# Designs tried in a protein design chat: VH-VL binders against Stromal cell-derived factor 2-like protein (SDF2). Part 5

Target 1, 181 residues: Stromal cell-derived factor 2-like protein (SDF2), of Arabidopsis thaliana (Mouse-ear cress) (q93ze8)
Amino acid sequence: VEITYGSAIKLMHEKTKFRLHSHDVPYGSGSGQQSVTGFPGVVDSNSYWIVKPVPGTTEKQGDAVKSGATIRLQHMKTRKWLHSHLHASPISGNLEVSCFGDDTNSDTGDHWKLIIEGSGKTWKQDQRVRLQHIDTSGYLHSHDKKYQRIAGGQQEVCGIREKKADNIWLAAEGVYLPLNE

## First folded at step 13 (VH-VL; from k1 with heavy chain Y101R)

Design p3
Fold by ESMFold2 at other seeds, fold request of step 14:
Structure p3 (fold): chain C 181 residues (1-181), chain A 120 residues (1-120), chain B 106 residues (1-106)
Amino acid sequence: as target 1 above (181 residues)
Amino acid sequence: QVQLVQSGAEVKKPGESLKVSCKASGYTFTDYYMHWVRQAPGQGLEWMGIINPDSGYTSYAQKFQGRVTMTRDTSTSTVYMELSSLRSEDTAVYYCARDSRNVGWYEDYWGQGTLVTVSS
Amino acid sequence: SYVLTQPSSVSVAPGQTATISCGGHNIGSKSVHWYQQRPGQSPVLVIYYDSDRPSGIPERFSGSNSGNTATLTISGTQAMDEADYYCQVWDYSSDVFGGGTKLTVL
């Protein structure tokens, strides 16, 4: 199944099977922005991310997402954008990944390059991909380092500048908008 | 193998600008963030800011917001730091310093330093 | 703004152990890095992440970090260790350096 702009998807961390998650709980240190974590459960309304183009581009709802495209990921429930910046992540001290902004406020800290592993030209369900943050050059990353009290059982999500096995993600469950072409 | 070579010493007057260059070699230039740190005579180290040479994204110490600009030229593997509206207290040795591969928030290699003297 | 406090100077005899402290509020929850600066030279990283040594730094350099104090320890201190030493953390969105400690080897 083709991932199109406007699709609402869960992003599964390949190695741990945790889904990219967020909710209206700010980080206690670092930026103080809305936290982003890996969630262990499959049934979770806070793991849906809407695939959006960068504003002012020609891509529109229903278009396929090409390898190398710059995209935004909007958290469905809170409407904030997947974001990164030069703050240390809470557990590992890597690049902090957060949710920031709203429907009318987005900046370059919300921009991610889609990198499809292998020879695929467009993004498809269950395909191995990386998301590289444009400003920081960090790859969206997770690992088996878990929060204790506030988000117990959820794992840290951060940015890492090196390609590693732990920055491979799959589009898993979701509502996929039909391909225009 | 890693080498950071900075531009030569400068003498400036108050109100002028300075621009220090830092040419990197021995590693993949765009893989590592670059810090700028200065040291006034007889004083300690003062952080000025950081640049991602890959994207050009910058973050500056609050003290220097509005006066400092950090840029890079990926074709020459060179970062630049420009400080405007110079004052005598800006007299310092200015260092570029490389961060680690996976942004460790420390400076693993330092340039030789550039003395900038601002005299009234 | 986060502050790191170091003593201005420390003196030790050759062969003895030097300790250089770096004080900060809850510094034990941060990663502390240490730099050596010899007169007229650029700083050199000697410890990162509290206790790790870069390649080429001898084992006699060690670090610890707990509570409100991080410590650089130099065992078997040699004349070549005479330098200024700075601690550093990344706090929020900024590097923060300590004021520096001049180590004198008598």
Scores: ipSAE 0.682, ipTM 0.879, lowest interface PAE 1.5, mean pLDDT 92
Fold by ESMFold2, fold request of step 14:
Structure p3 (fold): chain C 181 residues (1-181), chain A 120 residues (1-120), chain B 106 residues (1-106)
Amino acid sequence: as target 1 above (181 residues)
Amino acid sequence: QVQLVQSGAEVKKPGESLKVSCKASGYTFTDYYMHWVRQAPGQGLEWMGIINPDSGYTSYAQKFQGRVTMTRDTSTSTVYMELSSLRSEDTAVYYCARDSRNVGWYEDYWGQGTLVTVSS
Amino acid sequence: SYVLTQPSSVSVAPGQTATISCGGHNIGSKSVHWYQQRPGQSPVLVIYYDSDRPSGIPERFSGSNSGNTATLTISGTQAMDEADYYCQVWDYSSDVFGGGTKLTVL
């Protein structure tokens, strides 16, 4: 199944099977922006991300997402954008990944390059991909480092500038909008 | 062999701007963030900001926000730092300094420094 | 803004152990890095992440960090260790340096 702009998808971390998650709980001392974590459960309403093009491009709802495209990912429940910046992540001190903005406020900190592993031309369900942040050049990353109390059992999501096995993600569950083709 | 080679010393008047270059060699220029740090005569180190040479994305120390601009040219592997509205207090040695491959928030290699003197 | 404090100077005899402190509120929760700057030279990284040594830094350089104090320790201090030493952390969105400590070997 093709991933199209407008689809609402869960992003599964390949190695740990945790899904990219967010909710209206800010990081503590630090940026104060909405936290982004890996969530262990498959059934989770806070793990849906809407695939959106960068404003001012010609891509429209239902178009396939090509390898190398720059995209935005909107958290479905809170309407904030998956975001990164030059702040230290809470556990490992890597690049902080957060949710920021709203339906009318988005900046370049919300821009991610889709990198398809292997020979695929367009993004498909269960395909191995990386998401590289445009401003920081960090790959969306997670690892077996868990929060102990506030987000207990959830794992840290951060940015890492090197390609690692722990920056591979799959589009797993979702509501996939029909391909325009 | 990692090298950061900076432009030569400058003398400026108050109100002018300075622009220091830092040419990188011996590594993949776009894989590492670059910091700028200054040191006034007889004083300690003061951080000015950071640039991602891959994207051109920058973050500046609050003290310099509005006066500092950092840029890069990937074709020459060179980072630039410009500081405007100079005062005598801006007299310092200006350093470029490389961060680790995955951002570690420390400076693993330093340029030789560029002395900028601001005098009326 | 976050503040790191260092003594302005430390004096040791050759062969003795030098300790240089870096004070900061809850600095033990941060990663502390240390730089050596010899007279007229650029700084050189000697310790990162509290206690790790870059390649080429002798084992006699060591670091620790707990509570409100990080410490750089130089055992078997040599005349070539005479320099200014700076501690540094990344705090929120900025790089913060201590004021520097002049180590004199005499």
Scores: ipSAE 0.716, ipTM 0.889, lowest interface PAE 1.3, mean pLDDT 93
Fold by ESMFold2, look of step 15:
Structure p3 (fold): chain C 181 residues (1-181), chain A 120 residues (1-120), chain B 106 residues (1-106)
Amino acid sequence: as target 1 above (181 residues)
Amino acid sequence: QVQLVQSGAEVKKPGESLKVSCKASGYTFTDYYMHWVRQAPGQGLEWMGIINPDSGYTSYAQKFQGRVTMTRDTSTSTVYMELSSLRSEDTAVYYCARDSRNVGWYEDYWGQGTLVTVSS
Amino acid sequence: SYVLTQPSSVSVAPGQTATISCGGHNIGSKSVHWYQQRPGQSPVLVIYYDSDRPSGIPERFSGSNSGNTATLTISGTQAMDEADYYCQVWDYSSDVFGGGTKLTVL
């Protein structure tokens, strides 16, 4: 299944099987921005992300997402954007990944380059991908380090600059909008 | 083998701007963040900000926000730091310093320093 | 506005062990890095992540960090170790340096 702009998808971390998750709970001591974590459960309404183009591009809802495209990911329930910046992540001291902004407020900290592993030209559900943050050059990353207080043993999600097995993600469950002609 | 070579000493008047260059060699320039740190005569180290040479993205210490600009030229592997509206208390040695290969938030290699004197 | 506190000076006889402290609120939860600066020279990294040594730094340099205090330890102190020493952390979005400690080998 083709991933199109406007699709609402879950992103599964390949090695741990946790889904990219966010909720209306800010980081305590860091930026104060909405936290982003890995969630162990498959049934979770806070793991849906809407694939959106960068403002000012010609991409429209239903268009395929090309390899190398710069995209945004909007958290469906809170409408905030998957975000990163030159701040230390809470557990590992890597790059902080948060949710920031709203429907009308987005900046370059919300921009991620889609990197499809292998030879695929457009993003499809069965492909291994990386998301590289434009401003920081960090890859969206997770690992088996967990927050102490968060229910369900949620994992830290952060950015790191090196390609590693722990920054491979798969499009999992979702509502995949039909491909345009 | 890693080298950070900075531009030469400068003498400035209050109200002018300074611009220090830092040329990197011996490693992949865009793989490492670059810090700028200054040291006033007889004083300690003061962090000014950080740049990602890959994207040009920057983050500045609050004290310098609005006065400092960090840029880079990837074709020459050079980072620049510009400080505007100079005052006599801006007299210092200015250092560029490389962050670790992964994001480590420490400075593993330092330039030789550039003395900037601000005096009327 | 995180603050690191260092003593302004430490004196040690040659061959003895020098200890340089770096105080900060809950510094044990942070990664502490240490720099040596000889007179008229740029800083050189001597310890990172509390206790790790870069290649080329002698084994007599060691570090520890717990509670509210990080410590740089130099065993078998030599005249060439005479320098200023700075501790540093990254406090979420910015570098914070200690005020520096002048080590004198007498």
Scores: ipSAE 0.713, ipTM 0.896, lowest interface PAE 1.5, mean pLDDT 93
Fold by ESMFold2 at other seeds, look of step 19:
Structure p3 (fold): chain C 181 residues (1-181), chain A 120 residues (1-120), chain B 106 residues (1-106)
Amino acid sequence: as target 1 above (181 residues)
Amino acid sequence: QVQLVQSGAEVKKPGESLKVSCKASGYTFTDYYMHWVRQAPGQGLEWMGIINPDSGYTSYAQKFQGRVTMTRDTSTSTVYMELSSLRSEDTAVYYCARDSRNVGWYEDYWGQGTLVTVSS
Amino acid sequence: SYVLTQPSSVSVAPGQTATISCGGHNIGSKSVHWYQQRPGQSPVLVIYYDSDRPSGIPERFSGSNSGNTATLTISGTQAMDEADYYCQVWDYSSDVFGGGTKLTVL
């Protein structure tokens, strides 16, 4: 199944099976922006992300997402954008990943390059991918390091500049919009 | 070997601007962030900001926001730091310093320093 | 606004152990890095992540960090160790350096 612009998908961390998650709980010691974590359960309304193009491009709903495309990921429930910047992440001191903005407020910190592992040309469900942040060059990353209080049992999500096994993600569950014809 | 070679010493007058270059060699230039740190005579180290040479993205210390601009040229593996509206208090040695590859937030290699003197 | 506090100077006899402290609120939760700066020279990284030593730094340099104090330790101190020493952390979005400690070997 092709991942198209407008699809609402869950992103599963390959190594731990945790899904990319967010909700209206800000980081306490970081940016103060909405926290982004890995969630252990499959049933979670806060792990849906809408695939969106960068503003000013010609891509439209239902178009396939090509390898190397720059995209945005909007948190479905809160409408904020997956975001990163030169701030230390709360647990590991890597690059902080947060949610920022709203439907009308987005900046370059919301831009991610889709990197498909292997020779695939377009993004498909269950395909191994990386998301590289444009501003920081950090790869969306997670690991078996968990919060204790504010998001107890949930996993840290951060950015790391080096390709590692722990920055591979798969589009898992979702509502996949049909390809345009 | 990793080398960071900076431009030569400068003498400036108050109100002018300075621009220091830092040419990197011996590693993949775009894989590492670059810091700028200065040191006034008889004083400690003062962080000015950081640049990602891959994207050109920058973050500046609050004290220098609005006066400092950091840029890079990937074709020459060179970062630049420009400081405007100079004052005598800006007399210092200016260093470029490389961050670790894995976003360590420390400076593993330093340039030789560039002395900038701001006087009448 | 995070502040690191170092003593202005430390004096030791040759062959003795020098300790240089770096104080900060809850510094034990941060990664502390240390730099040596000889007179007229650029800083050189001597310890990172509290206790790790870069290649080429003698084993007599070591570090620790807990509570509100990080410490750089130089055993068997030599005349060539006479220098300024700075501790550093990354605090949220900025680099923070201590004020520096001048080590004198008498």
Scores: ipSAE 0.633, ipTM 0.881, lowest interface PAE 2.0, mean pLDDT 92

## First folded at step 15 (VH-VL; from p3 with light chain S94Y)

Design q4
Fold by ESMFold2 at other seeds, fold request of step 22:
Structure q4 (fold): chain C 181 residues (1-181), chain A 120 residues (1-120), chain B 106 residues (1-106)
Amino acid sequence: as target 1 above (181 residues)
Amino acid sequence: QVQLVQSGAEVKKPGESLKVSCKASGYTFTDYYMHWVRQAPGQGLEWMGIINPDSGYTSYAQKFQGRVTMTRDTSTSTVYMELSSLRSEDTAVYYCARDSRNVGWYEDYWGQGTLVTVSS
Amino acid sequence: SYVLTQPSSVSVAPGQTATISCGGHNIGSKSVHWYQQRPGQSPVLVIYYDSDRPSGIPERFSGSNSGNTATLTISGTQAMDEADYYCQVWDYSYDVFGGGTKLTVL
């Protein structure tokens, strides 16, 4: 199944099977922006992300997402954008990944390059991909480092500038909008 | 062998701008962030900001916001730091310094420094 | 806004152990890095992540960090260790340096 702009998907971390998650809980000891974590459960309404193009481009709802495209990921419940910046992440001191903005407020810190592992030309369900942040060059990353205080049992999500096994994600569950003709 | 080679010493007048270059060699230029740090005569180290040479994205210390601009040229593996509206208090040695791979938030290699003197 | 405090100077006899402190609120929860700057030269990294030593730095350099104090320790001090020493942390989005400590070997 093709991933199209407008699709609402869960992103599963390949190694840990945790899904990319956020909710209206800010980082307490960090930037103060909305936290982004890995969530252990499959049934979670806070793990849906809407695939959106960068403003000012010609991509439309239902278009396939090509390898190398720059995209945004909007958190479905809070309407904030998956974001990164030059700020230390709370547990590992890597690049912080957060949610920021709203439907009308987005900046370049919300821009991610889709990298499809292997020779695939368009993004499909269960395909191994990386998401590289444009401003920081960090890959979306997670690992078995868990919060105790704020989000007990959820894993840290951060940015890492090196390609590693822990930067591989799969589009798992979701509502996949039909491909345009 | 990692090297950071900076431009030569400068003498400036108040109100002018300075621009220091830092040419990197011995590693993949776009894989590492670059810091700029200055040191006034007889004083300590003062951080100015950081640039990602891959994207050109920058973050500046609040004290220098609006006066500092950091840029790079990937074809020559060179970063630049420009400081405008100079005052005598801007007299310092200016250093470029490389962050570690995968962002350790420390400076593992330093340039030789560029003395900039601001006097009337 | 985060402040690191160092003594202005430390004196030791050759062969003795030098201890240079770096004070900060909850500094034990941060990663502390240390730089040596000899007269007329650029800083050189000597300790990172509290206690890790870069390749080429002598084993007599060590570091620790707990509570409100990080410490650079130089055992068996030598005349070549005379320098200014700076501690540093990354605080949120900012690099923060201590004021520096001048180590004198008598």
Scores: ipSAE 0.717, ipTM 0.895, lowest interface PAE 1.3, mean pLDDT 92
Fold by ESMFold2, look of step 15:
Structure q4 (fold): chain C 181 residues (1-181), chain A 120 residues (1-120), chain B 106 residues (1-106)
Amino acid sequence: as target 1 above (181 residues)
Amino acid sequence: QVQLVQSGAEVKKPGESLKVSCKASGYTFTDYYMHWVRQAPGQGLEWMGIINPDSGYTSYAQKFQGRVTMTRDTSTSTVYMELSSLRSEDTAVYYCARDSRNVGWYEDYWGQGTLVTVSS
Amino acid sequence: SYVLTQPSSVSVAPGQTATISCGGHNIGSKSVHWYQQRPGQSPVLVIYYDSDRPSGIPERFSGSNSGNTATLTISGTQAMDEADYYCQVWDYSYDVFGGGTKLTVL
């Protein structure tokens, strides 16, 4: 199944099987932006992300997402954009990954390059990919480092500048918009 | 061997702009952030900002917001720091300093420094 | 904005242990880095992440961080250790340096 612009997907961290998650709870200090974590459960309404093109491109809803494309990921429930910036992440001190903005406010901190592992030309379900943040050059990353107060042990999501096994993600469950053509 | 080689000392007048270059060698230029830090004569270290040479993205200390511009040229592996509307208080040694590869938020290698003197 | 406080100077006899403090609110929750600056020279990283030594830094340099105080410790202090020492943290989005401590070896 092709991942198209407009699809709502869960992003699963390959190594730990945790899904990229957010909710309307800000980080406790520092940026104060909405927190982004890894969630252990498959059933979670807060793990859906809508694939969107960056403004000013020719890509439209229903188009396939090409390898190397710059995209945005909108958190479905809160409408904020997956975001990063030059701010220390809460547990490991890497690059903070947060949610920021809204339906009408987005900036370059919301822009991620899709890197498909291997020779694939377009993004497909269950394909191994990395998401590299444009402003910071950090890869979306997670690891077995958990927040202690959260039931079920949600894990830190951050950015790091090195390619590692822990920055491989899969588009797992989702509502996939049909491919245009 | 990691080296950060900065441009030579400058003498400036109040109201002018300074622009210091920092040429990197011995590593992959775009893999590491670069900080700029200054030190007034007899004083401590003062952070000015950070640039990602890969994207050109910058973040500045609030004190310098609106006066400082950091840029880079990836073809020459060089970062630049420009400070406008100079005043005598801007007399300092200006350093470029490399962040660690994994964004450790510390300065693992420093340039030799560039003395900029602001006087009439 | 976050503030790091260091003593202006510390004096020790050769061969003795020098201790340089770096005070900050809840600094124990932050990673502290230390720089040595000899007169007329650029700073040099001597400790990072509270207690790690870069390659080439002697084992007599050590660091610790808990509560509201981080500490750089130099055992067996030598004349060549006479320098200014700065602590530093990254406070979420800003690099913060302490005011510096002049170490004098008498």
Scores: ipSAE 0.732, ipTM 0.900, lowest interface PAE 1.4, mean pLDDT 93
Fold by ESMFold2, look of step 16:
Structure q4 (fold): chain C 181 residues (1-181), chain A 120 residues (1-120), chain B 106 residues (1-106)
Amino acid sequence: as target 1 above (181 residues)
Amino acid sequence: QVQLVQSGAEVKKPGESLKVSCKASGYTFTDYYMHWVRQAPGQGLEWMGIINPDSGYTSYAQKFQGRVTMTRDTSTSTVYMELSSLRSEDTAVYYCARDSRNVGWYEDYWGQGTLVTVSS
Amino acid sequence: SYVLTQPSSVSVAPGQTATISCGGHNIGSKSVHWYQQRPGQSPVLVIYYDSDRPSGIPERFSGSNSGNTATLTISGTQAMDEADYYCQVWDYSYDVFGGGTKLTVL
C-alpha cells in the first residue's frame, strides 16, 4: 500500500517497535515545546501522523510520496507539526524533536526529507525509510532510553546526524488514502 | 587532516561591518556544524552562534541577535561570519570552530583566529 | 542565563597534580568540555563529555563532573601545560564558557 499525501499513519521504529507519539505535554526544560516520544503500545490514538506536503508545492491529497520528497507530519490529535531545531534533546543531548505550530502556523523546522532505503521510487507501507530534518540535517532517531518521570516508560525520540540502524522507521497502522496514480 | 583557515586581520571603524571567512579542509564540510567564538584582548571566550553548512540554518547568541549573520558556500567549503554596527568593544580575535559530527555541542577543531580591531 | 564559574588562577609545582574547578548549578546533569589555550594560540579541546580525551591528548589529563562542580585534573604537570583552561557546556540552545583559569607551573 502506497503512502499518499493525506494519509494518517503510525510510524514504527524498526528496532524497538515503538510508535512515534506525541500529546499535549511540553518538555519540562529546553524548548518547552510539545514532547515527542516512542510509545510501546499499538493501540494509541496519539500515534497518528498526517502526511502533508510543504505549502506551495504541486502535490495534492492522494498523490504518492516520492523518494527524496520534503514533507511535513502533522500530529492528528493536537494538529501540531513534527519539528526539530538546534536544542539538546532531554536524555541523550542529541537534537530535540518536538511538535510545534498549528493548522495555520508552520515553518521550515517542520520540513523532513523522506529517504527510502533500497531502490523504491515511492513510499509504501512497511517500507524501511529515514526522515532527515531539513534545517538541522538530523535523522529522526530513537533508542532504548526511557523517561522515568515525564512520559514514564516511553522512549526518547531525537535527531542524530549519522545514519544508524536506529533511524529506520516503517509506516505501520493507519488510514491510507487511495492513490491518485 | 582537519584544518580551518581563516581570513587575515582587519582594522575597522565604528559603525562598519566585518566579515570573516573560514575555509574548511580534511573532512566532509556539510557533515559538521560550525561555531563562531570571539575573544576580546585579555578576556575569555564568548560564543556568537552556530551554522549548519548543509542547510545554511543558523542559531545565534542572544547578545548578537540582529547584528550577526552567518553564511556558507558549499562549493568552496567556506563559512562566513558578518557582524554589523561595530563598536570598540567588538575588538577581538574571532574563531571558527567545528562541532562534532554526532551533535556533541563542543568545539573539536579551531581556526587560527582573526584579529579585528575597531578604532576611530 | 547559565553561568560557569572558574578560579582565575591555579599554581602547581612541576610534576605535581593540578586541579581546576568549574562550578555551575546542577552542572552534574550536563556534559562538560574543557579547552586549553596556550599564549598566542587557538583553544584546543582536551576533555569532552566530562572525562573523555580526544586523540593525541596525554592520559595525564582527566575530568570528572558531579553535583555542582566539574573538575579538570592534570597529573604530572609539565611546563608545557602552562595555559588558560576553559570549561564549557551547551545550555538549552547556547554554548556557555567559564571565565577561564590561568594555570601557572611553579
Scores: ipSAE 0.688, ipTM 0.889, lowest interface PAE 1.7, mean pLDDT 92
Fold by ESMFold2 at other seeds, look of step 15:
Structure q4 (fold): chain C 181 residues (1-181), chain A 120 residues (1-120), chain B 106 residues (1-106)
Amino acid sequence: as target 1 above (181 residues)
Amino acid sequence: QVQLVQSGAEVKKPGESLKVSCKASGYTFTDYYMHWVRQAPGQGLEWMGIINPDSGYTSYAQKFQGRVTMTRDTSTSTVYMELSSLRSEDTAVYYCARDSRNVGWYEDYWGQGTLVTVSS
Amino acid sequence: SYVLTQPSSVSVAPGQTATISCGGHNIGSKSVHWYQQRPGQSPVLVIYYDSDRPSGIPERFSGSNSGNTATLTISGTQAMDEADYYCQVWDYSYDVFGGGTKLTVL
């Protein structure tokens, strides 16, 4: 099934099976922006991300997402955008990944290039993909490094400029809007 | 073999602008961030900012915001640093320095330096 | 703004061990990097991540970091080690250098 703009999806880290997660708790160190982590549970209302186009493009709700497209990911519950910048991440000192902004406030720090592994032309469920941040060139990344005080053993999510097995994600559970005519 | 080759020494007057180039070779130019660091005569190292040559995205030290602009040309593998509204305190050797492949936040290779003298 | 403090100078005899300190509030929680700058030359990375040595740097260069002090150690010091040495950290969004230490080998 196709991932279309407007779909609300979970993103599963292929290697660890943790889902991309956020909630209204800022990083205790680093930027102080809303934290983004890997969450171990499958049932989690804070793991839904709405696929949105970049402002000023012709893409609309129900359009397929092409390989190489620049997209935004809005955290469904908090309405903030998946974000990165030239700031050290709390555990590994890589690129910090956070949630920032709101429905009316978005900048280029919210822009991610969708890279489909293999020869696929459009984004489909269970397809191996990477998300490369436009400003920093960091790939969305996670690993078995866990926060000590965060409940449930949540994993660090960060940006890494190197293409690694640990920057592969899959669209898992979600509401997939039908393709436009 | 990684090399960072900078433009030659310059003499400037107060109020002018300087623009230093840094040509990279021996690696994939867009895979590494580039720092700019200066050193006034007899003084230590002072960080000015960082650029991602892939996107052109920059972040500057607070002291230089509003006066510094860093750019790049990916077709020539060259980074530029421009400093405006010069004053005598801007007399320094200006270095470009490469970050590690994954953001290590340290400078693993340095250019030869460019002496800029600002005299009234 | 985060501050790194180094002594202005250190003197050692040839063949002896030199230690150069880098002080900072809770520096032990940060990754410390060290650069050598010989007279008239650009800096060269000699230690990164507190204790790691880049390819081509002699094993007599080592580093440590705990509490409020990071240390660069040069064992079997040679005349060619005479240089300025700078410590550096990345403090979230800013590169910070120490003031530098002049090592004299006499």
Scores: ipSAE 0.728, ipTM 0.898, lowest interface PAE 1.4, mean pLDDT 93

